# Designs tried in a protein design chat: VHH binders against q93235. Part 25

Target 1, 248 residues: q93235
Amino acid sequence: IFMKTLDPKVPRFYGKGTIIGVNPGVGYQPWLKERPDSTLIKYNLRDQKSYKAYLEQMKTYLTKYDSNATETRECGAGDSNDDLEKNPDALPCRFDLSVFDKGCSEKSDFGYKSGKPCVIISLNRLIGWRPTDYQENSVPEEVKDRYKAGSIAINCRGATNVDQEHIGKVTYMPSNGIDGRYYPYVFTKGYQQPIAMVKFDTIPRNKLVIVECRAYALNIEHDISSRLGMVYFEVMVEDKPVEEKKEL
Below, E stands for the ipSAE of ESMFold2; O stands for the ipSAE of OpenDDE; V2 stands for 0.75 times the mean of E and O plus 0.25 times the DockQ between their complexes.

## First folded at step 6 (VHH)

Design v7 (framework vhh_5c3l_4; at its last look DockQ between E and O 0.08; V2 from the best seeds 0.00; counts 0 for: pae O 4.4 > 2, unsure alone 63.9 < 65, placed apart)
Fold by OpenDDE, look of step 6:
Structure v7 (fold): chain B 248 residues (1-248), chain A 124 residues (1-124)
Amino acid sequence: as target 1 above (248 residues)
Amino acid sequence: QVQLQESGGGLVQPGGSLRLSCAASGFTFSDYAMSWVRQAPGKGLEVVSDISGSGGSTTYADSVKGRFTISRDNAKNTLYLQMNSLKPEDTAVYYCARGYSEDSWGEYTYLDSRGPGTQVTVSS
């Protein structure tokens, strides 16, 4: 586990041209550190213990937003982290977690208890990177209905034809994807990672589903071989009787 | 000023080996994770491998796992990429980049500095 320490000497603000033109990677949560080699989200609906670790991971992840909230500012729809590049004293935009209240919040156990698990989608941080908007006529078909300029649309599909048949209805929160107001990324203590959540509303029980989630912006390239601009994980929601461990 | 300069690229036959080096200056080398990224013709930049500042942690793209080894000599301010069992698909310009970091959020950050790159061509 790379305790990747940020060099405190890294400038807080990066000017034009400081962007390493790398395609952003896509990450997901929950990812359990105790299972670093596993991209599988597997739990049993009938066994709270089976999904507790996922819940804790999600909670821990989201608690971070509260921890540095005082180092952020409220940003309306017209605001963005662009101000950070212009004003060194500017605070980063506070991420609004309320967008996940409809089924993907802690109150709802992030959908796990109800068999509609939510997964956090995020992009790797590229200093100075921001999404570039599609032209209206160039929006990819798969996200055309949900795409909003200024956002990074997310679309998840089954990795295979079989998986696509099984993945069922997917809800995106927010529908438009990751809000672009939280870009560009700047190295500041108060920066809050913008995220979106994907909710699997009708994922089948007792079936493994390989999920591919892609992020969409004009400057995000999708490469299956390198998995740039996309992430794979597996979801298996079991519905099985919990075998009472006979206390030996 | 941050300076990175790659070397060691060239033409090699499939199955061959190359060792890339990156000379770093203008910053405290050991304080930064470093990465190798590559860009193949017509493709975007791909992170090939990363190494923590101390060198204690390394990551590899799936496509190069088992074949490539990233290392660093902090005393020499040098990053290395040993590339074995090279394949035609490894053909790309390889860049040394001032690395990635995982912050307290568990998010990866790639920093903004890279060298001019060195061409690696794998061809029969």
Scores: ipSAE 0.023, ipTM 0.364, lowest interface PAE 4.4, mean pLDDT 87
Fold by ESMFold2, look of step 6:
Structure v7 (fold): chain B 248 residues (1-248), chain A 124 residues (1-124)
Amino acid sequence: as target 1 above (248 residues)
Amino acid sequence: QVQLQESGGGLVQPGGSLRLSCAASGFTFSDYAMSWVRQAPGKGLEVVSDISGSGGSTTYADSVKGRFTISRDNAKNTLYLQMNSLKPEDTAVYYCARGYSEDSWGEYTYLDSRGPGTQVTVSS
């Protein structure tokens, strides 16, 4: 949500980049279009209507990956989008949503009905940007056990000491984060932006938790004061009796 | 639907000049920063220059600084690139591109669309 405070009509000079800088912004879903000033994800586990908007936002967002083979190609081990920058006829790699089938898909209500909500983590698209790897002993401690060269690792933590005590177990899908094979972004028909999801498996009931998620690659800078390379949102999973509702 | 159409390319000798134009439609032109990008044969894309939505702020790649001038006319929905002191290394397809944009998901893209391009060839 941090990118929302920038004026898109005025070129900006950040870091080493041409206008925005070379540091991609980090975003999340579900960010509700109807409440654009809010980063709060709040719902009552006992009231399905309280989380319906989040489910619809997630579902609709993911429809962009419903493409056929004529616009994309299947990419396996060793395949990547490296050629897209210099060969405009190359097909981009297809992003496969099946990695989310175990708890972060529509069939599980993206974890909301079980009190284990899933959140999509994405990077803003910068023309020609691609992740660079940490050297093997320079990987930040918080992602070291999950990090894979060629990827962008994701880590979410509580923003304060209290939030960190409450955030509980977090599952990352894929475990090593966003696969770098889907970079770079260039002007290619059918380009599919890669994403990751984080699932909050043991987040407490009836407590507000402020979450900080960071993206990790050597060329992603982190700065707390300007919130570079990170995104913040709040999660409140309630478990309360449902109040009386207006009759028909 | 965003529509960008470049014109003004051609053959020119080293040291010559060209002025590129880009006609824009399908969006509120003044709301967007605009860019010129180029692609030399067998090379990747290079962002040549950017200009703010109002036209008040510009940037240039080091390779063209002092030789190229970006400008825009928001009343005519037109972006321009004045290219002076042209060199053989400026030979490329030049694309007009829409700069920084936010989509309905709150996601941002730097250079989200381009025109078909116009060929600039600098040779004797």
Scores: ipSAE 0.507, ipTM 0.751, lowest interface PAE 1.6, mean pLDDT 84
ESMFold2 (binder alone), look of step 6: mean pLDDT 80; pTM 0.813

## First folded at step 7 (VHH)

Design w1 (framework vhh_5c3l_4; at its last look DockQ between E and O 0.15; V2 from the best seeds 0.00; counts 0 for: pae E 2.4 > 2, placed apart)
Fold by OpenDDE, look of step 7:
Structure w1 (fold): chain B 248 residues (1-248), chain A 124 residues (1-124)
Amino acid sequence: as target 1 above (248 residues)
Amino acid sequence: QVQLQESGGGLVQPGGSLRLSCAASGFTFSSYAMSWVRQAPGKGLEVVSDISGSGGSTTYADSVKGRFTISRDNAKNTLYLQMNSLKPEDTAVYYCARGYSKDSFGEWTYLDSRGPGTQVTVSS
């Protein structure tokens, strides 16, 4: 006797203590799998070759939105992916990448060339999961100024006090974080995972900065030990002369 | 239709061994990462181990590292869990699950299917 497939649009075992989990993991891009220090974003401002791989990874990642665009629908402010659970023929909302045009698009080399690198923040896909809004008076202080109901706020800080001193100004795109309209996640061909980008506007040169980014919704718990609801990566923007490899 | 069926569970003494199997059908088995998950009494479901579609990558919960081995035979559409050095705390219903996969970008998708489960009881 085989158990039937779970409806990918309707989670049957969603809840606290379930395998689907209540806390999504947080991911980031660019992540270069070919590099041993896969959590380190390191490049030299004076060496385009040094950040090319990151650019390519970002481009490749964002290409997925174009690849299945025909299987999506345009969604306005009042629309959401809620219909995906109710209507098997419903198309998922198309993600709007234009929100990243202010310094975090391909046109701007995702900020890498200018020394203001952008990092994509995403949540792992949990079937049927959607963010729960904070009450107005219960929004965490660190995101209070940017929080919008219906969104998942993102906040990045230095992992240590030293890192916090170095991280500098951080810009979030959009400011409110990940747009919740694109939830719940359902298994559908055209589903587009919502993302946000973090731009490091004044990150120091030639210093390693350990960054901690947290996602904020009422149903997202933060646990450092398990790294639930958060992600760590390192950023190092070098500004050094490029050693001309003497072509022997 | 995706079908998963676990077998091999039972009662075993501490220190004993069991081998679980999961028969899969209704999908291209090799294209999916597979997982073993378990639910102990009074506890939530936890991932025990997962294996990539090709079998080239495996992960284990810390609690079972060194004792459990996940494997798969794609030709037989079968997932395995070799459980050695079993402990009372391993007592749980064990489920075979599909859909715990990491995509090419390193992002994870959680489970979309599971079997009815097989009971594993470790008791003296």
Scores: ipSAE 0.199, ipTM 0.601, lowest interface PAE 1.5, mean pLDDT 88
Fold by ESMFold2, look of step 7:
Structure w1 (fold): chain B 248 residues (1-248), chain A 124 residues (1-124)
Amino acid sequence: as target 1 above (248 residues)
Amino acid sequence: QVQLQESGGGLVQPGGSLRLSCAASGFTFSSYAMSWVRQAPGKGLEVVSDISGSGGSTTYADSVKGRFTISRDNAKNTLYLQMNSLKPEDTAVYYCARGYSKDSFGEWTYLDSRGPGTQVTVSS
């Protein structure tokens, strides 16, 4: 959806059940500030320079998760960010990027060099919002096999029938999506927004694939016309010869 | 540098009224939605009301609908909250906050800046 209904400096007042901070939007990375109107992720697998900007955007985005022992804490079993709203001295839980080491880290160029690009999925930051669990019998079919109470499941599909044929195998990291222990969001120093990544393991080469990703919690509404609870981007992984100079 | 400064708090009897003001500087005020947020003793933050950059759209928490009115004067860079029919439950520190903003990663953040707050005490 273009910006006519989504002025960057005003609240969203168009959705069903709308009240301040009720329904988070979904964001993705890499989004290039240099091309702010584009949602296209396109590169040639044989040309490292063609995906350099995406790698730099991913690296820069993830620097906010650098270890900061004085502004965050380690969180173990039973720990959460529940105290942040009531206790300004509480330290937020540290988000550990190691969950992405299976092909969505800097060491693997976030999957770009292998033609299996990773995309970060995040929720817009709403003060006081936290996920509400589905009842066991009410989990949407798309995420039933991966859903865990307390989490926000992510599912990505092809936007059209053709895209659905082409999207291929998708790996979700973590499998159950965005960890809810990092909610509620409070604007405090050191807060680390939880994220998930989606890796496109078998996306075809030389074909444009339009991807729709949705976030799933009982209190996340989906609306296709306004794109509430979802995000769209396009992926084009080329595998074609690059131009070379010849001495002939 | 974004600066927000609340004023107009104080002690009032139940059923009384107060008008809060928030002076804004360091940004283009009319381009941003603004919010009032409160924190009662021992409680978490509650968003009381939002207003769009132009002032044409407003939203209220259920607990204050019909009693509170948010407004803004973009020529004076000032946000207001008219608080009528006050109850002891309205006792809180009230913060002026900048509403939704988009960061350099294209991600939206709600309440990215706030002032130091002003105390409202409703007691008899």
Scores: ipSAE 0.360, ipTM 0.663, lowest interface PAE 2.4, mean pLDDT 83
ESMFold2 (binder alone), look of step 7: mean pLDDT 85; pTM 0.870

Design w2 (framework vhh_5c3l_4; at its last look DockQ between E and O 0.45; V2 from the best seeds 0.47)
Fold by OpenDDE, look of step 9:
Structure w2 (fold): chain B 248 residues (1-248), chain A 124 residues (1-124)
Amino acid sequence: as target 1 above (248 residues)
Amino acid sequence: QVQLQESGGGLVQPGGSLRLSCAASGFTFSDYAMSWVRQAPGKGLEVVSYISGSGGSTTYADSVKGRFTISRDNAKNTLYLQMNSLKPEDTAVYYCARGYSEDSFGEWTYLDSRGPGTQVTVSS
């Protein structure tokens, strides 16, 4: 077991009964390291300045996908990154960001301006790892309607009962979650990490909502104590008059 | 460029021992946890053992606990795996891998690089 206090170059959370790195962790964006409440996404709808940092973080993150056409290849529905393990000259699949155009793109300020903020969900990278599909009859109920073989389904809920009452309608882009065609992860130039976005369509104003997002594949374990296969963050969309900073 | 190179593999009888070495270069070795992973024929990649950057913490798969020992020499940029009481089921290609890294976005790569591997065959 690795403790962050003993070694700063280890993940904060580790898997119960499992060596770190066997199960992928879940991450989210925007995450601002410079803020003490870094897990909180808080902004005021009436104050564009209040969500500027989040927009910039999202933009910066997505620049990862500005790859040269020579470093990636177009992949259709039947393609995958399997060849990367066998052929060192194979190009990784280009990730298609257009799947986020309906409300979670830069053009829409990732939903922040409209009070429907989008959050990026990703899995930590593990060399050689790929999702394992559920059998048809073994798909968890909470993702059954959206699950597609070959993908990693995402489901977000309120962390508590109160949060669940407040979280409102959530849209997943794409609906099936993270596209598995971009797996396995291989340490190669140009590799593009697949992501999904979660859009909070009806999140209440002026209320803090603790969100739990889980990733679903047969080989993803969920453990609350170690936060395996899940991530927590808080969202607060304020709708308040902007207080004029008294120039001291 | 990150480079890892395994050595020490070979053919050994059941109950025998091997010591694997991994030479690392292209990064600050002590800043990274390191791991041994293996891939048996027809099977997926399996993490065998982790060791923290300082070497103060180690973790083992249940299948190798008590038999394998991971260690490192940061002054020599070298990772080791002492394998005792080897079994046929330990037959695999063994890879040295860089364990964890955190990027500027706070995302972790648990294993982000590995060497070409060294073959370990346990057979009577």
Scores: ipSAE 0.456, ipTM 0.786, lowest interface PAE 0.7, mean pLDDT 88
Fold by ESMFold2, look of step 7:
Structure w2 (fold): chain B 248 residues (1-248), chain A 124 residues (1-124)
Amino acid sequence: as target 1 above (248 residues)
Amino acid sequence: QVQLQESGGGLVQPGGSLRLSCAASGFTFSDYAMSWVRQAPGKGLEVVSYISGSGGSTTYADSVKGRFTISRDNAKNTLYLQMNSLKPEDTAVYYCARGYSEDSFGEWTYLDSRGPGTQVTVSS
């Protein structure tokens, strides 16, 4: 019986030609370190102060892409970080934030001021890991319309039946998810972790929505019990008058 | 500042043995899992072994299982790799690498740091 002895962070080495055997974790932003046990994103649309901390967290997280002037290279379609493993002078691919300019950038307050909040989705960094493609007839249904070979597709849904009814329209940026050109991660100083964003275009007001997001590549396992390949957070966009405090 | 320094590499004949050491400083050594990774000439990185922070859990790549033993001495902040029955294909630079770390955004990295490496050459 394997369940008792497995540790998700212990690498497994039974894959031929594989540097690692562990599953990347999925993370999200904004996660407020001042409340490390909370996964709640809650704010009042009529009170800019109520979402200020989320904007600052997003800005701070994204500053790592600003310090890349000489430590990265531009990469085109079909490019990758494969050369980093064999060439110590190779530069990692630069991650360009301009894909988020359509409503998930600082200019738009990352969608918070319009009630369409954006959430960053990322994979934890595993040395030497890169996405493996689904065969075209084996792409999971929930990402089939957006899947592109060489990429990691992202899908978000409501965690319960009620949440599924409420989550509404979700826009994925990029629509294909995370491009594989930014893999693998190795010990390179200038490495830029790729990310995607999800925008909740029609999330209801004054209702808590529990969201489950999953990352999709053939070599990303999903396990509900251990939350492998997925992340959970809650979103509550209030639209209430800012007049008197209410404690209940 | 994480500092890792490997030693104990050298030239050995096939079937021989070597013991690599890695001195660690700049972090609480016992809090971190550690790994040995190697890079053969013209090849990519291969993670060959893992040991938990306490030393109670170890795993090995199939290519070295039964021949290599990873261990650690947390009192001396030192990681070891005992390599027996060495083969020419074990020829590589061997790196000591720090296992999982978590940043201030709650994101983790598997193998976030390595030393400069030590050369192991197995030839007749």
Scores: ipSAE 0.624, ipTM 0.808, lowest interface PAE 1.0, mean pLDDT 86
ESMFold2 (binder alone), look of step 7: mean pLDDT 81; pTM 0.835
OpenDDE, look of step 7: ipSAE 0.393; ipTM 0.749
ESMFold2, look of step 9: ipSAE 0.486; ipTM 0.719
ESMFold2 (binder alone), look of step 9: mean pLDDT 82; pTM 0.835

Design w3 (framework vhh_lunsekimig_d3; at its last look DockQ between E and O 0.03; V2 from the best seeds 0.00; counts 0 for: pae E 9.0 > 2, unsure alone 61.9 < 65, placed apart)
Fold by ESMFold2, look of step 7:
Structure w3 (fold): chain B 248 residues (1-248), chain A 123 residues (1-123)
Amino acid sequence: as target 1 above (248 residues)
Amino acid sequence: EVQLVESGGGVVQPGGSLRLSCAASGFTFSSYALYWYRQAAGIERELIASISSGGSTNYVDSVKGRFTISRDNSENTMYLQMNSLRAEDTGLYYCARGYSEDSFGEWTYLDSWGQGTLVTVSS
């Protein structure tokens, strides 16, 4: 029997970002370095230790957005990172984690303790790339009700017919997905990569659910065979009693 | 170009010892945490040991007390001393580079792998 070794120079498709031509890769968190080939998020609601590693990974990933970063600016209506390409002294827009405060923040254990786990969805950093808008008539059905011009919409579904029945209600944060004000990406100090989160509000207990999430902009190609524009992971939220140790 | 090259694998009897090496090039070796992973047939790779840039080590329970991870920053090489080998230790062993803070503001947890070196423990 031979064993094949993965090419060390090919980035993994999830948790690390991927660059394929001019099509951004899609990644997710939490991805655990202890099991790098696994895309399974599995824990027991009754055992806090079973999801502690996911919380630590989420917290570690999000430290780059700490509010004390002074190399960013507050961006409101009408502000964007358009200035970064032409003004080296412009400050990039701050990505504010408060958009996740309704159930996908550290205070809520990112939804894990309530059985409504949150998953971060991100795009790899492709220098100079920005989302291109669908025309209103051409917005894909899956995101039509949530789509906003200038944004990258996110949609997650069950990978098989059974998973589609089980995935349940999914909440997208922000609802419109990733705001385009954080694009284009340029190599500048203080730049903060935008992200979205998806919260699985009604995922069943003790059942494996295979999830497919896609990012939507006119210039993001989707290809199931090569998994362009999408990411797969599995979720299993158990609700089982924890066996106690017998004392002597 | 970042390169990690494992060596030192081979066939050994249960209870024996092997020393694996991971030769690194193309980056500032002393600034990175380094990891050993193991992949048995039919199983995904699993972390077995880590060493921080400052030399702090961690091990999974199944190898604790038998394996020792170390690094030599002057030779850009990480080592795994494996003692008291068992049949369950058979597999392909990989070194990996992790943790990088860069100007992009995104942590890189594991971003480079070696090709692996095969360890076979059989009688």
Scores: ipSAE 0.011, ipTM 0.442, lowest interface PAE 9.0, mean pLDDT 80
Fold by OpenDDE, look of step 7:
Structure w3 (fold): chain B 248 residues (1-248), chain A 123 residues (1-123)
Amino acid sequence: as target 1 above (248 residues)
Amino acid sequence: EVQLVESGGGVVQPGGSLRLSCAASGFTFSSYALYWYRQAAGIERELIASISSGGSTNYVDSVKGRFTISRDNSENTMYLQMNSLRAEDTGLYYCARGYSEDSFGEWTYLDSWGQGTLVTVSS
């Protein structure tokens, strides 16, 4: 938690010994402000109105990448934000949202219309933090097939055995998770927070699924009690007839 | 009107305990994260504990294991149980309301403060 002072750019409290630890937290979108206590993503496939708020939230969240694009630079495969710490004039790398075009873009309603909802996964911004790579032989089993050095792998599972049976096929975009080129986080104008999306391809209808998503890097600790390095949310895709509002 | 009113401060000996309260009114209590700050003489106000709308708690290292933040949404009241108090815990304690723009509360705007309650730990 960063407390904003009058300067929205600088967290008031940061560092060792503060409420903000050195282990990153994991967040998700869409999170609706009008329901701050709810971690439930629930909508009806037959009712566009039911998932409109989620779409709007996703759009709003992603708008930030366009809004500060002029304050970024194009980065190729060999580029990274490493120079931000050394060069005050360096521009942060522009995040490429096209990686989500296969079913998790605005064009596809982020998968909600098709019953394959996408969820954004992000890490909280810790100044100077960057992921540490696993050694090839030390990559956790659950992400071995997708892990790439220089990235933060994401893995989502059902929170319980029942949930795991229901969660179905999950697709990660990109497959390797959050691109590490966008690290370290530096408090600079134009910084674009890297994200990944998780697509629920075969989530059942009319069932609540509790989802646990974990982020994987050598320096990310997982703790269920403190929810370090992980996030929980619930997904329920309904398929029910829409009740005709009787115009009173 | 949004109001936060702290109470429960006082003088205690080292090793003693106090329970602070923050009574809230004028807003939907359950929808907001709340925070405890303290300010010692000559030192900048510091965040010491937070509780989200969902009940998730965080602490600064100096109070971990000694202080417990909690909330009762039915009473619109936040609490700070302070145990094993030390001289360095002396200060004015404030409660604050925060607004978060993200799911994990990375950025929080503090938009309301109480007047504070004084805690003095002395032998």
Scores: ipSAE 0.033, ipTM 0.412, lowest interface PAE 3.6, mean pLDDT 88
ESMFold2 (binder alone), look of step 7: mean pLDDT 77; pTM 0.776

